# VH-VL binders against E3 SUMO-protein ligase pli1 (pli1), part 9

Target 1, 154 residues: E3 SUMO-protein ligase pli1 (pli1), of Schizosaccharomyces pombe (o94451r108to261)
Amino acid sequence: YSRPFAPVVHSRIRFRKSPFYDILEQFNAPFVVPACVGTRNTISFSFHVTPPALSKLLNDPKQYRVYLFSTPSETIGFGNCLMEFPTPQMELRINNQVAHANYRRLKGKPGTTNPADITDLVSKYAGPPGNNVVIYYMNSTKSYSVVVCFVKVY

## First folded at step 22 (VH-VL)

Design d4 (from z1 with light chain S58K)
Fold by ESMFold2, fold request of step 24:
Structure d4 (fold): chain C 154 residues (1-154), chain A 121 residues (1-121), chain B 113 residues (1-113)
Amino acid sequence: as target 1 above (154 residues)
Amino acid sequence: EVQLVQSGAEVKKPGESLRISCKGSGYTFTNYWMHWVRQATGQGLEWMGNINPDSGSTNFDEKFKNRVTITADKSTSTAYMELSSLRSEDTAVYYCARELYEDSYGTFDSWGQGTTVTVSS
Amino acid sequence: EIVLTQSPATLSLSPGERATLSCKSSQSVLYSYNNKNYLTWYQQKPGQAPRLLIYWAKTRESGVPSRFSGSGSGTDFTFTISSLEAEDAATYYCQQYYWYPYTFGQGTKVEIK
């Protein structure tokens, strides 16, 4: 018989368009950062920069950047996802180096936070071992999905 | 509609230089790397090099590195390829080609009409 | 430099026959971490610029008839025309876009007899 439709799975996140950058490629399947109410948690995952992206990055590192994005997991199927970190109480490490980003949301203005520019922490090599992401966090009331993307900035 | 329009056919003598233009329209010129590919009569395709029109960054096949200059003018949405010290074996059709912007970049989704160049004594 | 070798050089077939073209790469163009092969196929008809048919070894470009397909992985790739039509008389090129310099195979000319 014909196969019944599988449950919807989301392999790509469609963020709201930005006048400041274009997303060119997503490097990893959305990684879930579970809700963590009244406690703390740690998650980790890896991503790899693709050979064509690496070529562009090495040629033009001012224009091509690597950004880490986050959005509530419940929203990823609807498109126009808004950039939002799980909680202000978090630390992001890329290859064991602390990333500097603003994790706070502006009150009453969802989608105003910027993705984390992690370019300077990312290995400029396409093969193993890749890049390690670690997120330490607490008091996230929602589940979030995290992707690392290749972008062109303006 | 995306279009790449190249300058017209040329006849050159050995030792001269060649300059071919490629004007892009119907898209954001500075977002797409532009490539140059040539094809001698009855022969295959040969990648020569490329340019990021926004930054001016270039890459070349080493066999052309000392003879090829690739430039772009953002204000006119035009890329240029110059080949110096021409030889009879440089007789070919020269194409410009636009690289895909996202995901499968490195493939060429639009090509110019080609510029026929004949180098003869 | 990644060298692409195509075979046969010329393929002469009748309308409705299946055409099978080979492209072999001197190095793998598979990126195992995303399971994608960085290889394209172009069609070039006489007097025309090349036309993109297949990218990522297997993905058809929009508007490309379903009789055209690509297969293979790593170093060995195949391009297939399931049932030749007269308009398919052309030269077909593979191209890798894994690393610079980008390179093309030398081409396979498909003739209709």
Scores: ipSAE 0.686, ipTM 0.856, lowest interface PAE 1.5, mean pLDDT 90
Fold by ESMFold2 at other seeds, fold request of step 24:
Structure d4 (fold): chain C 154 residues (1-154), chain A 121 residues (1-121), chain B 113 residues (1-113)
Amino acid sequence: as target 1 above (154 residues)
Amino acid sequence: EVQLVQSGAEVKKPGESLRISCKGSGYTFTNYWMHWVRQATGQGLEWMGNINPDSGSTNFDEKFKNRVTITADKSTSTAYMELSSLRSEDTAVYYCARELYEDSYGTFDSWGQGTTVTVSS
Amino acid sequence: EIVLTQSPATLSLSPGERATLSCKSSQSVLYSYNNKNYLTWYQQKPGQAPRLLIYWAKTRESGVPSRFSGSGSGTDFTFTISSLEAEDAATYYCQQYYWYPYTFGQGTKVEIK
């Protein structure tokens, strides 16, 4: 007997450890940002801060932050994923406000890109409607997987 | 090995104050919220409050807010709970408990051995 | 404040029997957006501190025997010991960690005859 092929869905992304923060919780299933060459694309998704995370965030907003991470979709099953944005030609909005991050990758230094700190744009309420993420982008040669995580910063 | 070691049993008079220590070892003390939970003889568990040892931020059950002080000393990896204006109904075993670091934080994965406190006459 | 009510107060059973304990919450501890229930089960043996058994209502902590399990959602939760052993004589507590103040059920004492 042979079993039918079932697609593998990775629910958690394991990023390479950073000396600057610890990832405490992932808020959303990895969302795919498809490759896009020669045209513009827009993707959107939502995430919700959990009640225990919200309590920590409200207590200690200097230590507890909300970061948006991205990594090439083909790498998410292997652990030690490196932080990398889909393209420098992108705009990230959280709850319709522009997030400021450095989207450029340094040549020869993979994994030096910082995740986007979106904490100040995130709703400080648990429950509806949550937080919406919109990414406008062009000229991404690969598919990327995006997650929003709760972190503790050193 | 993670350990939480509490100070010894105490006998107190009504109106006095209580101070219990909880020393954590085998882990990074400042990464984990510390909680205080008490249990009167033959009774259930009662959450009193907590502290982030790194920032000093605290939360309390309103029942204890004006009587309880929770502090932490990072240099000695020790948390403290003080309860003032003691009454006979404060007779209990007092526990410190460490909160889980990731994902299911709010649960307590390590507990101290407990400190028996008797408040009488 | 979220009140947790456990039943029965005491459960006396023979070795090998199945124990079923209930915990009811005064309001939901389910976060529908991640489908997680913020409810934990502890075991406390006489003279000892509580021991974490189950979190998220149904996830066993490492090193917890498979005879212990949890189920339920929202406001109604069940803890089960599939085949009682003598060492399982203890009081079992549920705890919610959805919002402060954290609260515990009053406990169910399991006795082995």
Scores: ipSAE 0.715, ipTM 0.873, lowest interface PAE 1.4, mean pLDDT 90
Fold by ESMFold2, last read:
Structure d4 (fold): chain C 154 residues (1-154), chain A 121 residues (1-121), chain B 113 residues (1-113)
Amino acid sequence: as target 1 above (154 residues)
Amino acid sequence: EVQLVQSGAEVKKPGESLRISCKGSGYTFTNYWMHWVRQATGQGLEWMGNINPDSGSTNFDEKFKNRVTITADKSTSTAYMELSSLRSEDTAVYYCARELYEDSYGTFDSWGQGTTVTVSS
Amino acid sequence: EIVLTQSPATLSLSPGERATLSCKSSQSVLYSYNNKNYLTWYQQKPGQAPRLLIYWAKTRESGVPSRFSGSGSGTDFTFTISSLEAEDAATYYCQQYYWYPYTFGQGTKVEIK
């Protein structure tokens, strides 16, 4: 390292196991969606589907999917992270197309929110320019960490 | 313990077909792609193709596409490779190999014991 | 098709010496967006199936002794045995898994004098 005293950041988020899918690969370092109370905010980042993952996706697009996950940033060091979006008042776009997901978490029922299945919006090309993610949101009282993962679904 | 157990050695004549089985145990068979790799005597390794045992999807090296068939039976956790129109240059040890499930897909973490096939007239 | 060329063909060394094996790829196997090289090293002893040693060019598989290491990026890769032991006599293969068809180098045979 060029920065021997820099804090060790978590490069991988470990989500609670699901009976409906397995997480096979994380495509991006966790991207922080900052808290935003009483205002609107926009964040963007990119990810690329790796060549081996793309091969699997093209072979079996019903079994292999690309999911976007989110969890409170404060929890990512502990493992067993729960799927939770920053706010119901958000819009997710992948490559300029609106993604459809249920952003609402049921009160008192952690882990009831599904990750967003963005597979049909993802470029089927491993090279540039990759995939652009844009989140428009407001009224998020916490900071969230967002990753895009390759999954196998059942 | 993960094990891949292949069918026994075979002696074949040119023009015949070869069919090798590979039974997987100690893991969830349908989660892992299975590959076939051969090695002629004193030579290097040659990738032939693979199968997703869950979906039945296959990929082949083009040099084998019209001669090789790869299948899998989920109920017996067994993959099969068939090579038709055999020639003497098909004399080799044939291996099945299991692909890693996560992250570094395309690497082979478990191999069968190999099946020696001799093609001679 | 991505061609892998290994050198030397044979490497004959004494116990305790450092073995250095080369694998060169006809095309880059580096995915720049994650900085991973899709290259694997295997060991094959006579009469045995290959054994996975190194993946992503540099990452040692669990249970593999620390004397084995990999380095390099893009098209030029090196596999090193830091202090050769008698049981290391084997043929070593590199493999790329960037795109189908998967391909192997022709192998480097390591012999103990």
Scores: ipSAE 0.747, ipTM 0.883, lowest interface PAE 1.2, mean pLDDT 90
Fold by ESMFold2 at other seeds, fold request of step 24:
Structure d4 (fold): chain C 154 residues (1-154), chain A 121 residues (1-121), chain B 113 residues (1-113)
Amino acid sequence: as target 1 above (154 residues)
Amino acid sequence: EVQLVQSGAEVKKPGESLRISCKGSGYTFTNYWMHWVRQATGQGLEWMGNINPDSGSTNFDEKFKNRVTITADKSTSTAYMELSSLRSEDTAVYYCARELYEDSYGTFDSWGQGTTVTVSS
Amino acid sequence: EIVLTQSPATLSLSPGERATLSCKSSQSVLYSYNNKNYLTWYQQKPGQAPRLLIYWAKTRESGVPSRFSGSGSGTDFTFTISSLEAEDAATYYCQQYYWYPYTFGQGTKVEIK
């Protein structure tokens, strides 16, 4: 028996399988991006690329990438999570540099949003200080969970 | 089922070269780094190097400076290890090993049966 | 190069006893930012290739019996067989995969008497 209203906490988010990449490792615990209706909000967190992942990334940067994923927080723990960003007009910065990604999904088609490829903005060094993520957003009616993952692309 | 099948035992003379094959089946060969590890009689395991079969990228233990070559043939799902200028201390069982794909990559979840190589005059 | 030193060299025990094996690393294999130790334990029976038992120092590979466990962090690691079975007679190796070159301990031979 679980307690009423306690959140279900999972260490790893299970996204729907993609024919274009495999998720090999999740670098951070899911970070919550709270709802913010009628206002602007800014969140930040850090992640570190593990030494074995860094070795692969440096060996084969065309095949190994670092992707940022997002999904509504209420859906984690059920598996087959769909890629969805809080709003299409959000700004993502990695290590103080703007990431260039399409945050918009096709109308009425959940899961049509691609994760953000942030590989070229990520530190190619396993030690401190790691990588800083900043998200500027507004008018998100849901809470979102964000993770950065190591992937192999086809 | 995942299988790594190596070429058969060899007897070599000092100064010759060795070439061992390792054929992978039951999985997507190009997704997994392949490693070579040897074990001298009554001794422990020694990592020699690896290859990404998709890109051909390799890493080697510097102990084998210019003596070891690791290659892969994607069309036959086969990795190769060559060791040149053989010495008697190269007498060992040579293993190929497949690296885990997710999370704890760098560990070896499948091994070939081993190839016994004897280097003697 | 990260050197792994195992002890004892040989451990001779009766069925049902607890086997405790040590692996010491010359450098830390803990990545503090994810709190993971990049250390693996293998089992090798005579005439066979090694078998993966434990990775991240403490995580059992799929299909490995629960009597096998790992513990420790940083530079000091322990492998335990809680209730020894006859089939557990083998040599056990630790391996680090923090960075190249990957290295192994020299092994601990477990014998059943």
Scores: ipSAE 0.736, ipTM 0.871, lowest interface PAE 1.3, mean pLDDT 89

Design d4 (from z1 with light chain S58K)
Fold by ESMFold2, last read:
Order: structure tokens, then sequence, then C-alpha cells
Structure d4 (fold): chain C 154 residues (1-154), chain A 121 residues (1-121), chain B 113 residues (1-113)
């Protein structure tokens, strides 16, 4: 016996508008980073820079960037999502290289966390094998959804 | 709302140069790549090249053998295409076209009215 | 360079009939990792600039009537007008935007008899 209607899933995250960049394309379906309290966890996934995005990136790498975004999974259907990493106790690697980002948020000031600029770590080739993302983390009290996006910066 | 307005029709002689303007309005000019596409009488469309108006970066079809120059002026929201050493086969309607900003880049969502250029032999 | 070949060259049909146009690419324009085809369809009426109808092979641009649709993948694409109207008399072009140089098909002229 089966359910007559499939549930609605959210394939795209709508972040709060920033005056510092525009999000032009989301490269991956939101990837879930599960809650993890009192233990360590590791997740990994991959993404690919599309051929038209790669052309723009190669033409104007100061202006076109690749950013990694994160937001609590519970919020992704409502728009105006705020940038927030799962925990300050984390390490982000892109193609086995450590990304430098500030994972800490300021208490009482939601939306103060910047996305991670991973542009210099992504492959400049549209074909296989793409780009590998690994997150090592501990003590995330919520589930988070992670996307990699193509952006234009101002 | 969004408009691309091109300079008027021209008649040229072989060996001369052509310069066509394309003024964009109703949108943020520097956010959108601008393309040039031509169409000979009774023929199909031919992509010539493009420009990022913010950075000045360009790409060209090699068929034009460095005869084409594409520029943009941010202060006037105007793109320009120059074609040198004109030949009779350069007789065509020349269009500017705006590329989509998000997701499906490389697709043209707005076109100029076209500039008819005749190169008399 | 990716060559696009359209057929037929001319299609003459009566109002209310279904029009079917073909566009074949010399190389695949499918990016398998996102499952999207980088192919567009334009409409051009005499003396006018082209109008964007379909992008990603299947996605209608805003304001385009639902009688226009696109299908196909990889190298073989079809554009369909489900019930032809008099204002649909035009030449239709496919365009690829997978990689430079961007290229267009030769066009299919749709005539109303």
Amino acid sequence: as target 1 above (154 residues)
Amino acid sequence: EVQLVQSGAEVKKPGESLRISCKGSGYTFTNYWMHWVRQATGQGLEWMGNINPDSGSTNFDEKFKNRVTITADKSTSTAYMELSSLRSEDTAVYYCARELYEDSYGTFDSWGQGTTVTVSS
Amino acid sequence: EIVLTQSPATLSLSPGERATLSCKSSQSVLYSYNNKNYLTWYQQKPGQAPRLLIYWAKTRESGVPSRFSGSGSGTDFTFTISSLEAEDAATYYCQQYYWYPYTFGQGTKVEIK
C-alpha cells in the first residue's frame, strides 16, 4: 500500500540578500550535515562547476567566486536563510586542502558569519572528477544544509 | 523596461571600418555580459563575440581573424563593436544581445533592434 | 566548434496543427553532472530580433505560452508547437551555449497556409 502524493522537497536554498555579492547558481542539492553532540563526525560530498560558470570564473576570477554556504536544515523552506556554520569545532577541506574561514558566529548577532570563499581550491576543469568537500566536525546541536554556489562579488 | 538601442543603419565601402553602439537601459549594465550576433540577408545567426562590461574581458569567434574589437563604456551603459577591413560578405544585420544573469548564462533574454550594414562592392 | 543542424528547412501547416522541429548537435550539450542540456530555442519574425522561448532545452522563458515546448537530450532536440496559431509564423533557431564559440542552427521557417 502506498501514499498517493510525494512530499515536497527543497532543492534550492534562498539566502538573505547581501550587498557584497549576488548568488548566481547553486551547484549541488542541499547536503545534510547531521547533528552530532559529544562525538566527532565526518561528512563528504562532491560538486561540479558547470561549463558556463567555469568560463566566467576563468575570465574574471576577482569578480566571480565559488562560496560554500551553510544554514540550519529546519529553515531552508522559508527564504531569507542566514549564513551559519554547524559548529566552530570544524574543519573544511576542498580537494584535500584546508579552507580558511571563520566558523565562529558572534553571540546575539545572527547573520554575521561569512560564507567560505573556496575559489582557489576548486578545480578549474569542468570534467571529472569534480570537487570533493570534506567536513570534520564535533558538537553540532542542529542539522545543517550545505550548498556550494557561484557568486559575483562587488 | 529592459531596452537595448543600437546605432542606425550604415552604408560602407570595402576596406572601411564599422563601429556599432548598443546602449542598455532599465537594468544594471555591468551585471550582464553583452554579445554581438550578425545575420546576413536571408541567412542564419552567427555569434561574433562578447564582453563583460564590468571587467572588459572579451571572447571572440576565431572566424573573424582579429578584425573585431568589442568594448564597453560603463559611464554611458554602452557597448561597441568594431569590424575592420570590411568585405561585401560583411553585409548583414548586426545585433547586440544581453546574456541572462543567473543560472542559464549563455542564453540571450534581450536583443537590440538590429543595425543594417551594407558593404557595397 | 559545435554544429547545430535543424530540419525541416520549411514547415507549412494549418492553424491548430502540431508543429515539430528538429535540432541535432554534432557534440553532446548535456552536462551529465547536473543533467542539463545547454540549448536554447528562439523565435524570429521578419524584420525583428530573435525572442527567447526555451532554455535548458525544456524550460520555458517567462511569458511564453504553454503551447511551446522543448524536449530531447544530448545531441537530439525537438521543439513543438502543440496547436499552431497565426502569430506563430516565424523562423525558429536553436542555439548551444555549452562552450565557445556559441553556435546557432540554420533555422526552420514555419508558415501558416
Scores: ipSAE 0.725, ipTM 0.873, lowest interface PAE 1.4, mean pLDDT 90
Fold by ESMFold2, fold request of step 24:
Structure d4 (fold): chain C 154 residues (1-154), chain A 121 residues (1-121), chain B 113 residues (1-113)
Amino acid sequence: as target 1 above (154 residues)
Amino acid sequence: EVQLVQSGAEVKKPGESLRISCKGSGYTFTNYWMHWVRQATGQGLEWMGNINPDSGSTNFDEKFKNRVTITADKSTSTAYMELSSLRSEDTAVYYCARELYEDSYGTFDSWGQGTTVTVSS
Amino acid sequence: EIVLTQSPATLSLSPGERATLSCKSSQSVLYSYNNKNYLTWYQQKPGQAPRLLIYWAKTRESGVPSRFSGSGSGTDFTFTISSLEAEDAATYYCQQYYWYPYTFGQGTKVEIK
């Protein structure tokens, strides 16, 4: 084939480095959480912990964690992305269990939101059916991209 | 430059123990799992086990589980492998190998120079 | 444990020829959910430690010449040297890292005539 290639669609999100953890692996292609004004919306997707990551997680669950990240879709590909959830008025469920995380950011302080630590809700089995993610949200003026990553925590 | 430097060659008798050191330099020692792999003369590679130098967690091939001990000293950036109750079949070159940090863990991107161990009566 | 079988045992070729090495796994090392094969290729020259060439069956490690490549999926894998050079004389090993214990193939020795 001699046709021009379309611009590369980013499959990997590069977040600003943190002094508290290193991102070791991204488990899913970025999942888009569309803007939603004046109503509620629900999205769902699945991810799987890879066999080598699962081995590390089971060996050292204090050091290896599974984090859910979110960033405005518009910022991807323009440098290191900052962690930001669509709205503090949201609910995250992993395998039908509520994940408790701080979804707010400080005004004027980009990157003050921590990713959600979902480790204790994630299946400790690499085979089917994997892990289901559901996000209930409202009043998000931007589109967000969500990934689940394997991290090492300091 | 990443380097893994192992202790020198050893000659042992059956029933004795060996202890091989592997000093890592040029990288953050505690971030990378360290593996031990051996190779008998003219033969293939055999994975023995590994250690997370930060936590001390280990995994072993069942063939060695009751004879091998793997430890690490964070303060000296040195991993150790001890193999007890030596047999002539344990004659081999013993390597330490550093595991890749991101994405494709379980592959070894740096290896020590090898430690030749001969077990004979 | 996952057994890796390499063939041929020895491959003797002239400079500039294409070398094709096989590695067959007793169990699939493909994780279907990310479409990655957990298989690595190493080069080992006499008296030296192995050198990482390819991981995920197909991905070349940084600094590895482009004449080295990998292909295949599941249980059947191929390693290719597109144009042999004298320095490529070595034994090549495949390794799986899907599950512990990690295992290696028995090796394919590549000789340059």
Scores: ipSAE 0.714, ipTM 0.869, lowest interface PAE 1.4, mean pLDDT 89
Fold by ESMFold2 at other seeds, fold request of step 24:
Structure d4 (fold): chain C 154 residues (1-154), chain A 121 residues (1-121), chain B 113 residues (1-113)
Amino acid sequence: as target 1 above (154 residues)
Amino acid sequence: EVQLVQSGAEVKKPGESLRISCKGSGYTFTNYWMHWVRQATGQGLEWMGNINPDSGSTNFDEKFKNRVTITADKSTSTAYMELSSLRSEDTAVYYCARELYEDSYGTFDSWGQGTTVTVSS
Amino acid sequence: EIVLTQSPATLSLSPGERATLSCKSSQSVLYSYNNKNYLTWYQQKPGQAPRLLIYWAKTRESGVPSRFSGSGSGTDFTFTISSLEAEDAATYYCQQYYWYPYTFGQGTKVEIK
């Protein structure tokens, strides 16, 4: 048998547009949060705020924010993705600080979940060491992909 | 169509002040930072500063900070650049330029037609 | 302040020839964490405003002919016109947008013989 093709890895996620913000830049390649049923799991990854984005953020921190997005991995590459966290049973930490977000999904209203605003936890340096993301979770029945984006808020 | 239309050419004397307008149309004015770049006759381009038209936040090249003021009126979609205490070396074409909204911020995708300013006695 | 130095000052070539322009930066404009160079190339014809051609050192702006390309990384950048056309006679500027103040090279004038 011939070798199977390598899995397709999408570098960018296109989310459905929101009337409340515009996504200006994605800081990391989508990071997979594997499904996890009946057990606990922990994942971590890092991202860096780019120099031009940092300039805007420092100038206007009310208008420019850093949001963490999540979507089911299976939907990537098949049109506009909806914002959805892996499970309500999760904790998000940015640089060892707990991020506060509503992880609940309203049943019957897909795409109504807000991304996590992590701006106040993000390092305000463009260089090292960057920003560490840790997700503790359980009971995620699907794999999810996570990206951190620079946004303008209305 | 995105357009940046600048005020007309001016002749000034040393010590006077200059005020140039730049009206943006065909796009959401408050989403895009506006920049001012000048070009002396037969010379290269020189960045002067910028403004976020929504917040009024500004940045300047240090060589102009004491003489340059950049403002914006979002109700008329117009940015302004004022340069005080003019000298003969301020003789140049002055451009406004709009930076990209996404990803490659700091790159200018639209430019005004330029305003020729001559400073001489 | 990041200083950009372009060479040559003037390049005089015949139609169909390859033009190669250099831009050297006093400091790296590469952000290693995303592997992007914050360098842009503009074309300016006499009496006109500059036109954006290339950003991120290598990415062609929409509507820019494929004969225009950019290469290089860090501090050394090259802009190439693969086959010169008469309409390409202009001055070409590089610009960095890594940090304020934004700066431009002094320009390379391309003339068609």
Scores: ipSAE 0.731, ipTM 0.874, lowest interface PAE 1.3, mean pLDDT 90
Fold by ESMFold2 at other seeds, last read:
Structure d4 (fold): chain C 154 residues (1-154), chain A 121 residues (1-121), chain B 113 residues (1-113)
Amino acid sequence: as target 1 above (154 residues)
Amino acid sequence: EVQLVQSGAEVKKPGESLRISCKGSGYTFTNYWMHWVRQATGQGLEWMGNINPDSGSTNFDEKFKNRVTITADKSTSTAYMELSSLRSEDTAVYYCARELYEDSYGTFDSWGQGTTVTVSS
Amino acid sequence: EIVLTQSPATLSLSPGERATLSCKSSQSVLYSYNNKNYLTWYQQKPGQAPRLLIYWAKTRESGVPSRFSGSGSGTDFTFTISSLEAEDAATYYCQQYYWYPYTFGQGTKVEIK
């Protein structure tokens, strides 16, 4: 049975495979975006591109990209997680620059949402201060977990 | 099964050029960076450079003073290393090695059998 | 360039003994933001290509026996064979993959008496 004082902790999110990219590395522990019904909220966190990933990114920036992923927090205990943003009423900023992505949920087609390609907004330096992520959002009925990953695109 | 098969042993004279092939099988050749590492008799391993077979991008150790060229042919799943202006100190076993695809990339999970090259006058 | 220095040059031990090998880096290969050390250990038996044993300083590659382990951080690393077997006679190399050019230690030869 369940431990009374040991919460379930998931350090890696296993997303459903995509025909368009492979996830090569996850840069941050899943960051929780809490539910926020009827109010506005802002969250922020940081991540760092690792030295080997940076080398590949600088060599081949068309093939290697940095994507931001999101999935309902309740689902991260199982593999095959589906890509879904917390709410279409959100703004994503990377290093104070607005990221452009489609945050809309597709009716009847879960898992068809694309992650946000944030590559052009990410610092091309592995040292401090790293990269800041800010999410402004409203009307998220669930808690979501967010990770930034290094990917190879096809 | 992943396999890297290199061209056979060669005997060369100083001033000549060397071209070694490395054919990859059992995996998607264009997904993995290929590296070249050499080892003189009774000595340690020396990294020479690498290639992304999909893009053709390369990196080299400056020790080789523009003598090394690394290429790849996607249609035959074969990487090549050329070393020009050979010297007797280039006598070594030359290995190709495949880089890990995810997480700990930069380490080598598969190696060719090695190509023995002797440079002697 | 990151220089890796291994010691001892040669280690001669009996079967069942514990082998301890050192690798020291001229600069840190720890990326503090993910707490990973970009250091790998290889085994090379005579006449053969190297075999990957351990990456990230302490993570064992799939199929590698549990008697092989790695430890350490930053600039000081240790490779251990907990109970030496006859087939472990080989030269062991550390390699850094933090930045290009990738570099190897000069090797530690492990001999079985």
Scores: ipSAE 0.732, ipTM 0.873, lowest interface PAE 1.4, mean pLDDT 90

